# Ledger of designs, part 2: VH-VL binders against q17rb8r558to768

Target 1, 211 residues: q17rb8r558to768
Amino acid sequence: TAELSHLTKNVPIFVCTMAYPTVPCPLHVFEPRYRLMIRRSIQTGTKQFGMCVSDTQNSFADYGCMLQIRNVHFLPDGRSVVDTVGGKRFRVLKRGMKDGYCTADIEYLEDVKVENEDEIKNLRELHDLVYSQACSWFQNLRDRFRSQILQHFGSMPEREENLQAAPNGPAWCWWLLAVLPVDPRYQLSVLSMKSLKERLTKIQHILTYFS

## First folded at step 2 (VH-VL)

Design c09 (framework fv_cofetuzumab)
Fold by ESMFold2-Fast, scan of step 2:
Structure c09 (fold): chain C 211 residues (1-211), chain A 121 residues (1-121), chain B 111 residues (1-111)
Amino acid sequence: as target 1 above (211 residues)
Amino acid sequence: QVQLVQSGPEVKKPGASVKVSCKASGYTFTSYAVHWVRQAPGKRLEWIGVISAYSGNTYNNQDFKGRVTMTRDTSASTAYMELSRLRSEDTAVYYCARGKYSGYYRYFDYWGQGTSVTVSS
Amino acid sequence: EIVLTQSPATLSLSPGERATLSCRASQSVSTSGYSYMHWYQQKPGQAPRLLIYDASNRATGIPARFSGSGSGTDFTLTISSLEPEDFAVYYCQQSNEYPYTFGGGTKLEIK
């Protein structure tokens, strides 16, 4: 429906991997608790759930990303193949449990908008520089690794004319973060940022290391 | 470095049970599933089943139903496979292997070294 | 269950030659745009080693001479120019449905 509704309390959490805004996250689900969670999501019409990586003491991380269910294939052996794509980022406020799977009360994250015209110009210049570095890194990657990335994540998104049109910033930043071979703690650090300038600066640092 | 290290060889009598361990290191244990596969001398590989390291939930090949029990210890990053009511046909090398339970990752990227189990009277 | 048939059972070749190994499934192993067929190499006394996953993707550290192709029920593993260390047993494996199953293997031996 077109009603304004936010899923922020008792959100079901799939504890498994990193997820990012706009990035595909296909799931192979064989655990009964998660099949139940996904079925409930479909039946209630929300068609989304949270994704977090595991943390110390068998808990889960303080930041994650909502996954929107695009398609589900139920296999004869009881497994499910779930096609999802990343939506809004969130911060975990409270943890809970429901029928064997984790839940959380969450707060959605959005980038802080830059309004000063000179700062917007500088942000665009930084963005264009980092995007060019990302393109060079990807094109110089061995053909085998590049083909694997294309198969699982698709091609790198094109530049967006308005860097602040989306609340999470440009899609290519998240695609790149998903494909770079960096530690999940580093990825969580970038996911938690509310500044596009900070995120671009950190991505530039990563690219310099891999270049 | 990702490693799966299995317990040592076992020799059992028919009717006994055997418990094989698989200790994981070099990755977040609870983010992956552990599969068990066996291979009798000179024969093909045979899939026994899978356990989620996070939840402990299992899916077992029906050929082993009622005889196989899979468990894990998250604090020790160790998975276990116990096979009961052993027969001579259970003589094989038993492997643990890492798989992902999320996404389209349905292959085994890292394997344990194998545990030889011999069942003889 | 899905039965995988590998041919030939034994392939006798010399270093430098091309090897072509076949794996046929009793029913399709392709679902949702993916072909869930994987290839493993096994040397005597060792655990299997992943070579190719999802029909055509080379695993980390696997030399470029190894390639996989196919979809549906018919799959091929190709080694473009055999090295001495390539003489081993090769197994295909499907993960389209439980139980996961393996082929009978193709033994690659020196002529």
Scores: ipSAE 0.000, ipTM 0.446, lowest interface PAE 15.0, mean pLDDT 85

Design c10 (framework fv_cofetuzumab)
Fold by ESMFold2-Fast, scan of step 2:
Structure c10 (fold): chain C 211 residues (1-211), chain A 126 residues (1-126), chain B 111 residues (1-111)
Amino acid sequence: as target 1 above (211 residues)
Amino acid sequence: QVQLVQSGPEVKKPGASVKVSCKASGYTFTDYAVHWVRQAPGKRLEWIGVISTYNDYTYNNQDFKGRVTMTRDTSASTAYMELSRLRSEDTAVYYCARETYYYDSGGYTPYYFDYWGQGTSVTVSS
Amino acid sequence: EIVLTQSPATLSLSPGERATLSCRASQSVSSSGYSYMHWYQQKPGQAPRLLIYDASNRATGIPARFSGSGSGTDFTLTISSLEPEDFAVYYCQQSNEDPLTFGGGTKLEIK
């Protein structure tokens, strides 16, 4: 069957940090439970697991992002360096446990497509405005902070001609959300959105705050 | 194992330049930034600056007033710090240190120094 | 720049005793839910060694007797039961604001 059919029930969850579609997420793994989880992901051929931030009420958040394993490097001191990239977003339906690590039954998220021609035009105008604000914010950062961002997340993606080609919207939105120093509640709120217009509007508000 | 190995001791005259090297091994060089820190005899540690090994961006402490140049060579896994127009007050042990990336739920965090070079003694005397 | 003041400058104790070292920042070093204060140990003729990062996390290979605490402007490094190898100089360092700054150090010496 399709890979995603197997990855909606009892999905292994790494409870650590925010992850976003298309964004690199390198992980340093020490814990035996997570080393086991990653080895299983590789052995089954899925090479994927879910990433959620911790939540004091529910052990981990109601929304997260799948991570695709790109490479695994085992270090002599017992830690593992796992190179991953964000994939599909999800909502948590049910929580579980397996051999010391968390699992979840999930449903994948996808942006709702805008069909009206006037609304598509307005969306493009908003997109171009917010993209310009994002570029200005990034270029005005101190060289040290810019270097750290580029080293960890790579360069800011170029804007896309078709805003609705990808189910998660433009890649630069997620890159920017990963690098903005905002409250995790806002990051989760944006990750959970199914509207590109709402996401762009929220990003614009955040950028205005930091400008 | 992770190692940072620095070049040997230097003795320089006032007005000269010194270039200290820091060779990394045991990890992917471009995954971590390199900082430079010095310590004059009997004094506190003083931060000089940082270089991104990935894209060559640098940021330095303004107290060095344009005298510091940091570079890196990815093929040799080596970082360099050059200090020009040396003064007697520049006499110190110079350290390179690796910046461990720590990512929190706020998205981005400043680094800390998990591994240090052995130090390079630089003496500036007439 | 953020100024870090360490106290006492010198602490004289015997093996087996508890050591408590203080570091006070001129401005808060806490943001985004974290406190960007780190502790290093330095022995004569050696490079500094990371002990504690982000106020309370022990670095790899550091014995459980070392612990860090604090937030905002007031931070503490505690050694629960001193071993002979622990007599050294200890420095705090902040990474919340550039330039990165270090404290003046606390020398822990045998009584």
Scores: ipSAE 0.000, ipTM 0.474, lowest interface PAE 11.5, mean pLDDT 85

Design c11 (framework fv_cofetuzumab)
Fold by ESMFold2-Fast, scan of step 2:
Structure c11 (fold): chain C 211 residues (1-211), chain A 122 residues (1-122), chain B 111 residues (1-111)
Amino acid sequence: as target 1 above (211 residues)
Amino acid sequence: QVQLVQSGPEVKKPGASVKVSCKASGYTFTEYAVHWVRQAPGKRLEWIGVISAYSGDTYNNQDFKGRVTMTRDTSASTAYMELSRLRSEDTAVYYCARDLSWEGYYYGMDVWGQGTSVTVSS
Amino acid sequence: EIVLTQSPATLSLSPGERATLSCRASQSVSYSGYSYMHWYQQKPGQAPRLLIYDASNRATGIPARFSGSGSGTDFTLTISSLEPEDFAVYYCQQSNEDPYTFGGGTKLEIK
C-alpha cells in the first residue's frame, strides 16, 4: 500500500529492538530479507515499517512502534545503513510472513486525553517533577555513559508547553525510556500505556530506583 | 553516465495496445525503482505506477484500472509499460523515471528517460 | 487523492529578481516530521528535472539559488536570483499518499 496514513494491514515487521515515538533508531541491515523489506518500503512510497522485539511464544511482541525512514545508504557489500525515527505506536492483531520477513495487521495507539482543567494542572505538576528527576539522573551519569547516549540518541528533548499536543505525549519521555537501563519487559509495558499520567508515574518509579 | 533511454514514438488506433521500453545504463538496475509518468498536451504530469527492478513487484494508479502492465527484464536492464484498450485521452508523452538514488538520497525521481510520444487517433 | 494547487499559474519576472512559487495540498503530506513534497523543473521538449526532494533538500547538481520550505499542506519553492536558464515550468509532486500526484505547474516567464 502507498497510503502512509492508513497502513494497518500486512505491515512489514523488523524483529530486533525496542523503538519509541520521536526517538532516532539507526539500523545497520545486512540480511537479504530485511534489505528487501526496506527497499520495498521505499519503492512503494510507504517509507515506514514496524519494529518489534522478539518473543519466544509468538515470534515477536504484541506491541511495537513504526519506524519512519529518513535516509538510506545501500553499500556495495550488501549492507544497508538506515536512518529512522520512531512514529506511531501499535498493537499487533494478526501475524503473517512475506518473503522471509514477518508482517502484521495492527491498530495504532494514542494517549487518552485528560480534559478536566484541575487534572491537567496535576498532570503538569507531575510532568515537571519527573522531568526534573530525569535531568538530574542524566547529569549525574559518568561522562563516558553520557557521551555514549548523546552520540546514539542525541540530546534530551526540551519540555513541551502543551503536554497533550502529540498523540504519544512529550518526546522527552520516549527519549528517556530509550536510554534507561531497564529490562525490555518494563520498556514494553510503558510503550503499551495509553495514559500519560501512568507513563510518567512508571518513569518516576524507574528513576527513583536508579537514584 | 547514468541514463534511461526510451523506445521511439508510437501511433495507435483506439482499442489497440502500446508497449514502451526504458533501458537503464550507468548504474545497478536492480537497486532502483522505475516510475512511469505521462503528460498529455497542455496538461499536468500524471503518475501511472511504479515497478521494483529487484522484485518485479508493482503498484499502479487505480485510474488505469486493469489497463496497465509494468514488467522488467533484469538481464537487459530494461523496464516496460504496456497500456491496453487505448483511448484518445491516452495521447501523451510517456516517461520512465528512476527513484531511490544510491547512497544518501531520499525520494524524488532523479533520472528521467527522454519520453515516448504516444498518439491515439482514428 | 491529494490535489496539489500551484500558484500563481504564471509568474513574469526579470533576471536577477526573486521568484516565490507556492504549492498547496488538499491534505497534509507530512508524517512523523517528514514532508513528502518534491519540486521539478521542465523546459519545452524536455523531461522534468528534479530540483528539491522531501520539501527542502536540493538534488545533486542543483544550484544554491534554489531552495524549498514548508510542511503540512503549504510548500514554497524559492529562486533567490533568477538566471536566464531558470525560465521554465515548475511542478510540485507529493509521495505521501497513493496515487502520487503533481500540481498544475507554475510557468515562470521573462517580463
Scores: ipSAE 0.000, ipTM 0.432, lowest interface PAE 15.9, mean pLDDT 85

Design c12 (framework fv_cofetuzumab)
Fold by ESMFold2-Fast, scan of step 2:
Structure c12 (fold): chain C 211 residues (1-211), chain A 120 residues (1-120), chain B 111 residues (1-111)
Amino acid sequence: as target 1 above (211 residues)
Amino acid sequence: QVQLVQSGPEVKKPGASVKVSCKASGYTFTDYDVHWVRQAPGKRLEWIGVISTYSGYTYNNQDFKGRVTMTRDTSASTAYMELSRLRSEDTAVYYCARWDYEYLGAMDYWGQGTSVTVSS
Amino acid sequence: EIVLTQSPATLSLSPGERATLSCRASQSVSTSGYSYMHWYQQKPGQAPRLLIYDASNRATGIPARFSGSGSGTDFTLTISSLEPEDFAVYYCQQSYEWPLTFGGGTKLEIK
């Protein structure tokens, strides 16, 4: 609950895995460059850094999610245990480097609000349908797999009364994306969307594929 | 005021399980993680493990691996530590304690302790 | 695991005297400007109370007579002028590597 500064230039980037708004992302860090990056984030009071998956063309993907540091312990064998949670999504504008770790100039993403009354009604209907499909998919998993998801990710978040209250949309969408066994390309596609309708539609297609 | 209030004393038979609770108040529960520590009569403090109150991620001391399960309920601001397959050597006072990374693993506030006695 | 050795095991002093308690680690617990060494006070029937963290930083509410020093493997807790309520067991604790470990304790008793 410390007040965080807004970083948009020379943001340190951890190139590793997908991260999502509101979703915990525990990290085991071995590389000295990332230990230095995390230490600097703590010492400057920022307590956050960007997370992107690797990319064969551009070193790392054009979209990512900020991670807020909740907890860290540096171990003598070079390991660090870092507990983080996903924050704001971003698009990469320019890539850089600092002392062996990547940096980027970024712009933050947020969902475009739907204002048309008919479109809001349709959005609610789509949301409720996709949420029901998600619940059905999760409940129909074999007990062992469902227990493993509950242990690592917790329960699926409840439906929100106002679908457009949060700038990243409903939390359950990000929880679901984290637990679905899909290729990072599909996850990255969903992360980059600025439309809740498009995100729900894409999630629906993924759920249909696994049903 | 910051308080960690633990469940009452337990008497268990060998082979049973015990679940100790730790209810936090006076601060934002998810801003601080919870360590579990025990102390057998006349012995030094022994670290059991830690749980992230925000994510539920746990790290357990290898000496307890396979017997300890740590959980938390963020809506109730309560952490739990369950120890299974109890032995007489598990007789101890069990403590929960608050931890923040800025304290470098130091525990700034402690629960009052829960006495667990394992006897036939 | 890192072994912490505290000395002396028992220290007998009178109120008003200076107490010096030692803690030696089996390997360095300092890195990157930090010392992962902390001190606790424990009275009979009570939970431990944090006194010092990061070798020398006084915890909230701890009287100025308590001070910590040291780096690497050798650490000291000093109580500049003993009060009656200071007679207790004192433990050092390292958080440099997991598992976290505690020293054997130094019992401070009235002479």
Scores: ipSAE 0.006, ipTM 0.470, lowest interface PAE 13.0, mean pLDDT 86

Design r01 (framework fv_romlusevimab)
Fold by ESMFold2-Fast, scan of step 2:
Structure r01 (fold): chain C 211 residues (1-211), chain A 125 residues (1-125), chain B 108 residues (1-108)
Amino acid sequence: as target 1 above (211 residues)
Amino acid sequence: QVQLVQSGSELKKPGASVKVSCKASGYTFTDYAMNWVRQAPGQGLEWMGWINTNTGNPTYAQGFTGRFVFSLDTSVSTASLQISSLKAEDTAVYYCAREVYYYDSSGYHDAFDIWGQGTTVTVSS
Amino acid sequence: SYVLTQPPSVSVAPGKTARITCGGNNIGSKSVHWYQQKPGQAPVLVIYYDSDRPSGIPERFSGSNSGNTATLTISGVEAGDEADYYCQVWDSSSDHVVFGGGTKLTVL
């Protein structure tokens, strides 16, 4: 669509934290530049902006995730409380600036679908195995750490019937990536992957290492 | 400098046991998994399994259960491979290799980035 | 069990480009790593994660991976590149590391 075409050039970028498809990302916005950015996103009707972590070489990372605005409260003291959820992933093609905030020309990422029947069967077997490992890891965490995760991220999403229906793959993978105690650079690497099988494989490696 | 230094060559008779050691230096031993890879004379690389250096749990490839034991001594940053009841077919060069799991400054990889120099085990009568 | 297929040997003239293939069912959905092994020496990682080079590996080494074939490319081949080259993946279905059979590169 034309709206999506407009959302690939001069996309406003909030430089702050990791964001993941389907994962909630609540924001408390104090800075005038970002309050303006969010207000503009609402007024244009897109209700979306990009989220990237900072990068020492390029100001912000080459990969990020779009955040969809679910609700906004503009408080009398100048603060904004923004309820967002992760949407499509993207790769940064070109960097820019607008009224004090960063912008980017982007290319959306989607997982490459597996079409061979034997490979789909193998993907399903891998998915089910890794999901079981993730559930075991989470249930066997110390009560204190498990409670903190539940408070901030909610419970682990249920398994989805169709593994490849969503362009970003199953929601539980992203929830798990948000809560695993891994380096943010590793999280960014996994976010950039276009293969569900590769992503499940890397998640399995992490889970096996910590179990 | 990151290094893996293995024990010296061994010449054994059938039925004997051998222990190959692999001493790590230049990095935090428990942050990286250790793999074992075998190469029979004139043959290719054959993966034997790995050991989780953080938990101590070993995983063996098909064909390397029973007589083969992976172990650790984290106090001296050393991984070891023990082969019991040696057979002529165990004649090979045995390598330890470090596997990285995390994204680093060079990028994400789950490859074997550092290898020991190899330990030749010859089984003959 | 998952199998990686490499040609047993590849010959190339000095200064030309060598291409070593690694065939596997849907290998493009896996991460492929490449190792160089010179006679009497341990393997050395030359390409990881399909196309990335470790520090110290010359720019003339490159990699690609798509569909059913991964390829190691060595441009401007030198006599010192004579070695056996192995591709490697991790097969998530079996939880096994799989090596190709190796390719002997000869510079003639």
Scores: ipSAE 0.000, ipTM 0.440, lowest interface PAE 16.2, mean pLDDT 85

Design r02 (framework fv_romlusevimab)
Fold by ESMFold2-Fast, scan of step 2:
Structure r02 (fold): chain C 211 residues (1-211), chain A 124 residues (1-124), chain B 108 residues (1-108)
Amino acid sequence: as target 1 above (211 residues)
Amino acid sequence: QVQLVQSGSELKKPGASVKVSCKASGYTFTSYAMNWVRQAPGQGLEWMGWINTDTGNPTYAQGFTGRFVFSLDTSVSTASLQISSLKAEDTAVYYCARGDYDFWSGYSYGMDVWGQGTTVTVSS
Amino acid sequence: SYVLTQPPSVSVAPGKTARITCGGNNIGSKSVHWYQQKPGQAPVLVIYDDSDRPSGIPERFSGSNSGNTATLTISGVEAGDEADYYCQVWDSSSDHYVFGGGTKLTVL
C-alpha cells in the first residue's frame, strides 16, 4: 500500500541465504524475531522483506534480494512456513536494528540496457551459447542431483525472446546461479552485476569449469 | 584427528534444564552443518534438527521447537543443545553429528562424523 | 509425514549376502543414506547418496535405490557386521530428515 513507495528505508532483513529474482525461496521460520518480522510485513500490507547472507559475525552482505511473501502457514508448534519468491535486487546503504532483527536502507539494482544493434546481436549470440551450455550441464548431471534440483527449484525457465524485457535479465540465469555449486562470494558478485553481458560471461566461465 | 567430543552424562530431576555441548576439532567448523539426533532407550534414531554453523540459524524437526535450543560458540568450535523443563520422556542418548552442506538449500546431506553421545537421564 | 519402513530383523550366515530394505513412497527420487550402529556406540555412515561409500568402508557394502525401495547389500558378511542399520532421507515437503525404524542384522 502507501508504505510500498517507501520500501527503501528501514527495510526488514532476514539474514540467512542467497535469494535471486524470480527464484522460489521457501522458508521455515521458528525464531520469534523473524516470526514477528513476517507477521508485521503481512499486517502492513507490504508482504516483502530483504534477504541477505551473513558475511561477518555481526553483519550481513552489501547486496541482497527482496522476497515477496506468497503464502504463510503458522503451525501449532510455533513454526511458520513461508512461501516466497525473489523480486528486486538491492545494495545496502545503511544498516540498523528493530526488535531483534536487522534492517537496512537500500537502493534497488537493475541491468543497464544495451542500445547498439551490433552489441545486441553479440549479446544474443552469447546468451544462446551459454543457454545451450547450461542445458547440457543440467542434462548430464546425475539423476539424483537433477531430481533434487527439480524438487527444490523447479524446472529451468525457457529462453526469452527479448533478453532485455525484464530489468534483471532472463529468469533462467538466476535459476542456474541458484543451482550451480559455486562459492557464495561468486554468487554475491554475480548478483551485484548491472551488465547482462558480464553476468553471462561469468556464468559461462563457471559452466566451463564444471564441464 | 577429525572428531566431535560431547560433554558427560547428566542425571536431572523433572523441571530442571540441561545443556549438552559438542566440541569439534580437526576441520573448519563453519564448513559443515551440525545435526542433533536423539535415541531413547531401546528405540531408534530420531532427527531433532540442525544448525547452520556459518550463519547460526537453527532448524528444528516437528516436536522439538519449544523446549529445545541449538546454539554455537564459533570461537571454540562448539555446538550446544539446551533442553528446558525436562520431562521423563526426554531420557535418551543425544548425539551431535556433522554433515556436508547442500549449499543450494543449506541442508545437510549425510552425517559422516558423530560425537560419542551424551546420556541424559530424567528421574525423580 | 513421510515414513520409512525397515524390517525389524534380518539373519544371515557368515560369508553369505545380507540385504536390508528401506521402503518409502517414491524413495527412488530421494537420496538415501545408511548408518551402522553397534551396541553402546555412535552410528557410522556406511553409504551416502544411495550408493557412495565413505573412505574406510569396505567394498562389500553397497547400496541401490529405485521405485519404492532402497536396499543396503552386505556381501561376504562377517561376525563384525552384526549391528542395527538405519536408512535416512531428506523429505523436501516437510523440510525434515527422516530415519527408518532400524534393522537388527544377526550373523548366524
Scores: ipSAE 0.000, ipTM 0.423, lowest interface PAE 14.9, mean pLDDT 85

Design r03 (framework fv_romlusevimab)
Fold by ESMFold2-Fast, scan of step 2:
Structure r03 (fold): chain C 211 residues (1-211), chain A 121 residues (1-121), chain B 108 residues (1-108)
Amino acid sequence: as target 1 above (211 residues)
Amino acid sequence: QVQLVQSGSELKKPGASVKVSCKASGYTFTDYYMNWVRQAPGQGLEWMGWINTYTGEPTYAQGFTGRFVFSLDTSVSTASLQISSLKAEDTAVYYCARDYGDYEGWYFDLWGQGTTVTVSS
Amino acid sequence: SYVLTQPPSVSVAPGKTARITCGGNNIGSYSVHWYQQKPGQAPVLVIYYDSDRPSGIPERFSGSNSGNTATLTISGVEAGDEADYYCQVWDSSSDHVVFGGGTKLTVL
């Protein structure tokens, strides 16, 4: 439909931080260009824009995540908080510019589904093991850091019955990547993966390091 | 002092052109968008459009395309409105007004004092 | 094209409360701003985002916005409040700023 076409061409891009599917991403916006960008996103009725981290050579990274606007709050000190949540991941195909903010033509990413029964069994075993490690890591965090995470991201999502029901895989994987104290370049690498097995394996390696 | 100061009144004949200027001071010029609003004698306020002070890109309301040109000189924090091929119906007070450009829309927190343009034979 | 409707004039006795309305289809979903204009002067913002007051505007000025009507309320009206009052919205469908026709407030 025309609406779907508009979501992939000349998509407005907020160049700031990592964003992940299903994960809240509250934004403190004060730059005029981004206020205009958000206003236009609301005006078009899509209430969406892309989020990418900056890149030294290409202005912003080749991969990002769409953010959906849920609400806008005004703080007493004059700042505004745009309450967003991560949606679909994307790959950047072409870069552009509009009224001082970046734009991109994009292609959405989805995980490749595993069909083989033995591979599905191994994936479930890996998932359960990594989930258990994630729970242990979070429970053993210092109270102040744990409280900060809970305030900003909420509690860790529970396990899903079907690991491959969602096109981006289980929500808890993205929640965990958002809270883990790892380099943004590593986070970007994981965001770009189309394999749930590869993503779980990388997360496991990080958790083992911090255990 | 945070202010917008406009150029002086103009008396022109039909067919002439006029340029109204609006000089900003006391704030960062590119942090606020500049709008133009006119008011014909005894009439209400009419929005003409805006110019993006960061990019220099103008946007005109319907009815103000063609003869009306918005421009900037960022080196002196000045926005300008040029009207070509003046008609009697262009007689009005022209205001520049900065807008805050917030998420829910725009409002004008600072206005120039107005420039009266009179078009008469 | 979105249209805002204001009464042409409102009269009020000194010390009483004046109410100036701004009608628009589903205006309660818009953010309404109000300007005061005295003869020969530029407009002055008196209310923004339905009910917020700029620094320097007396507490006597308040605003509300719901359904199809936004209202500017001036309590304890003073002679100095005589002016034209304009409501204003930004219409997302046209990407246009829209002003009401203005209301002349007379303090009798």
Scores: ipSAE 0.005, ipTM 0.524, lowest interface PAE 11.1, mean pLDDT 87

Design r04 (framework fv_romlusevimab)
Fold by ESMFold2-Fast, scan of step 2:
Structure r04 (fold): chain C 211 residues (1-211), chain A 122 residues (1-122), chain B 108 residues (1-108)
Amino acid sequence: as target 1 above (211 residues)
Amino acid sequence: QVQLVQSGSELKKPGASVKVSCKASGYTFTSYYMNWVRQAPGQGLEWMGWINTNTGEPTYAQGFTGRFVFSLDTSVSTASLQISSLKAEDTAVYYCARSEYYDILTGYFDYWGQGTTVTVSS
Amino acid sequence: SYVLTQPPSVSVAPGKTARITCGGNNIGSKSVHWYQQKPGQAPVLVIYDDSDRPSGIPERFSGSNSGNTATLTISGVEAGDEADYYCQVWDSSYDHYVFGGGTKLTVL
C-alpha cells in the first residue's frame, strides 16, 4: 500500500526529544526545516512523523517513537504549538536526508506476548507491585512538581486489566518514563525493550533509585 | 470544494474609502490565514499582509500601515480589506489568497479569490 | 529586504522546453513557490515547496532550487502555457512574503 510505504520508508524524523506510546508530546515549531516537515505530514494525510534524540555517532538514535499530529495552535509570539501523541515505537534501519531534515527507513516494535499461564500470573504480580510503587512515588512528590506534571502530562493512567492488550504494554509505564528525571540513555534502553517484564523490572530499579 | 469569492469592482474618487470582501467556503475558515495581494495595472504581485483567522490579529507589510485595515467576520467566513483616504496610486486589482497557518510563516497560496478591481480617479 | 530577480520575458517555440529562473541570495535554503497568471485571471499555484505539483497541474511543469537560483521548467510547451509566472518565498528576517517581478512566457 502507498500509505504503508510512506509510514516505513523515508519517514521524516524530528531530532529533538524522547517520545513514548500514548504520551502527549507538545512541540514548539519555529525552525524552517521542521515547519516544512510538519506541513508535508499534514498534506500527505499521514499526519505522523518520527521523533528521535540526537546521537553523537549516528546523527540520531537507533530507536524512536512515531508522533501523531492531533492539533496545531498558533501562539501570539509567532511560534506554532503542534499537539502530538506518541504512537508506534520503531527501530532505525537506514538514515537519510530531505530538505534539511533527517529521514529513516524503519521497522515497528511490539512487545513479545507471554503465553504461559504461570508467567502471565508472575507478570501481573510484578505489574501490580511496580504500579503501587509508581503511585507512591508520584503522591510523595512535592506539590510544585506534582502540579507541573499534571499540567503537562495529565494524571497517571489507570492500570489495565489485560496487561498484554496493547502492543506496547500498559500506558502508565510510558507516562511514568516521560515524567521520571532520568538520563535519555536509560529512557532509550527502556523504549527499545520488547519484554514487558524487563521494562517493569527496569522501571522498578529507577523508582528505587529515586526513593 | 474550496472557493474564495470577492466583492465586485469599485470606482472611487480620491479621498473616499473602499471595502473589499472575500467570502470563503468549502473548508474550515479559521484553519488558514487570509492574505491580501495587490497588483497595479501592468505590474507584478505585491504582498500587503495577512490576518490570522483564528485570533483576528492582522500583520501588515511595509508600506501598508495606516490607511489599510484587515478585518474578519468569522460568522460568515469573510475577510475584508478597507482602504481609507484613497489615492490614485491605490488603483489596482486586490486579491485574497489563503495559506496554511500550521506552517508558521512559510505556507503557499493554494487558492485565490478572483480579484477586485479598485479604480481611483477624479 | 529580500529581493527575487526574474527575467522579464522568455520566448519559446511550441514543443520545446522553457526555463524560468528566480534568483535570490541563498534561495536554496528557502521554499520556493510558483504561480501562473493569464491575462484578466487570478494567479494559479503550479509548483510549491520547490518541486511539488498541486493536483491538476501537468507533469510538464517541474521545479528545482539550489544555491542562488530556483528554476521553473516547462517541457513540451503548449500555446496554453503562455502567461506571466511569479516565484515567491517567505522572508524570515522581515516576516513577509516576497514575489519575483514576474516573467512573461511567450509561445511563438
Scores: ipSAE 0.000, ipTM 0.437, lowest interface PAE 17.2, mean pLDDT 86

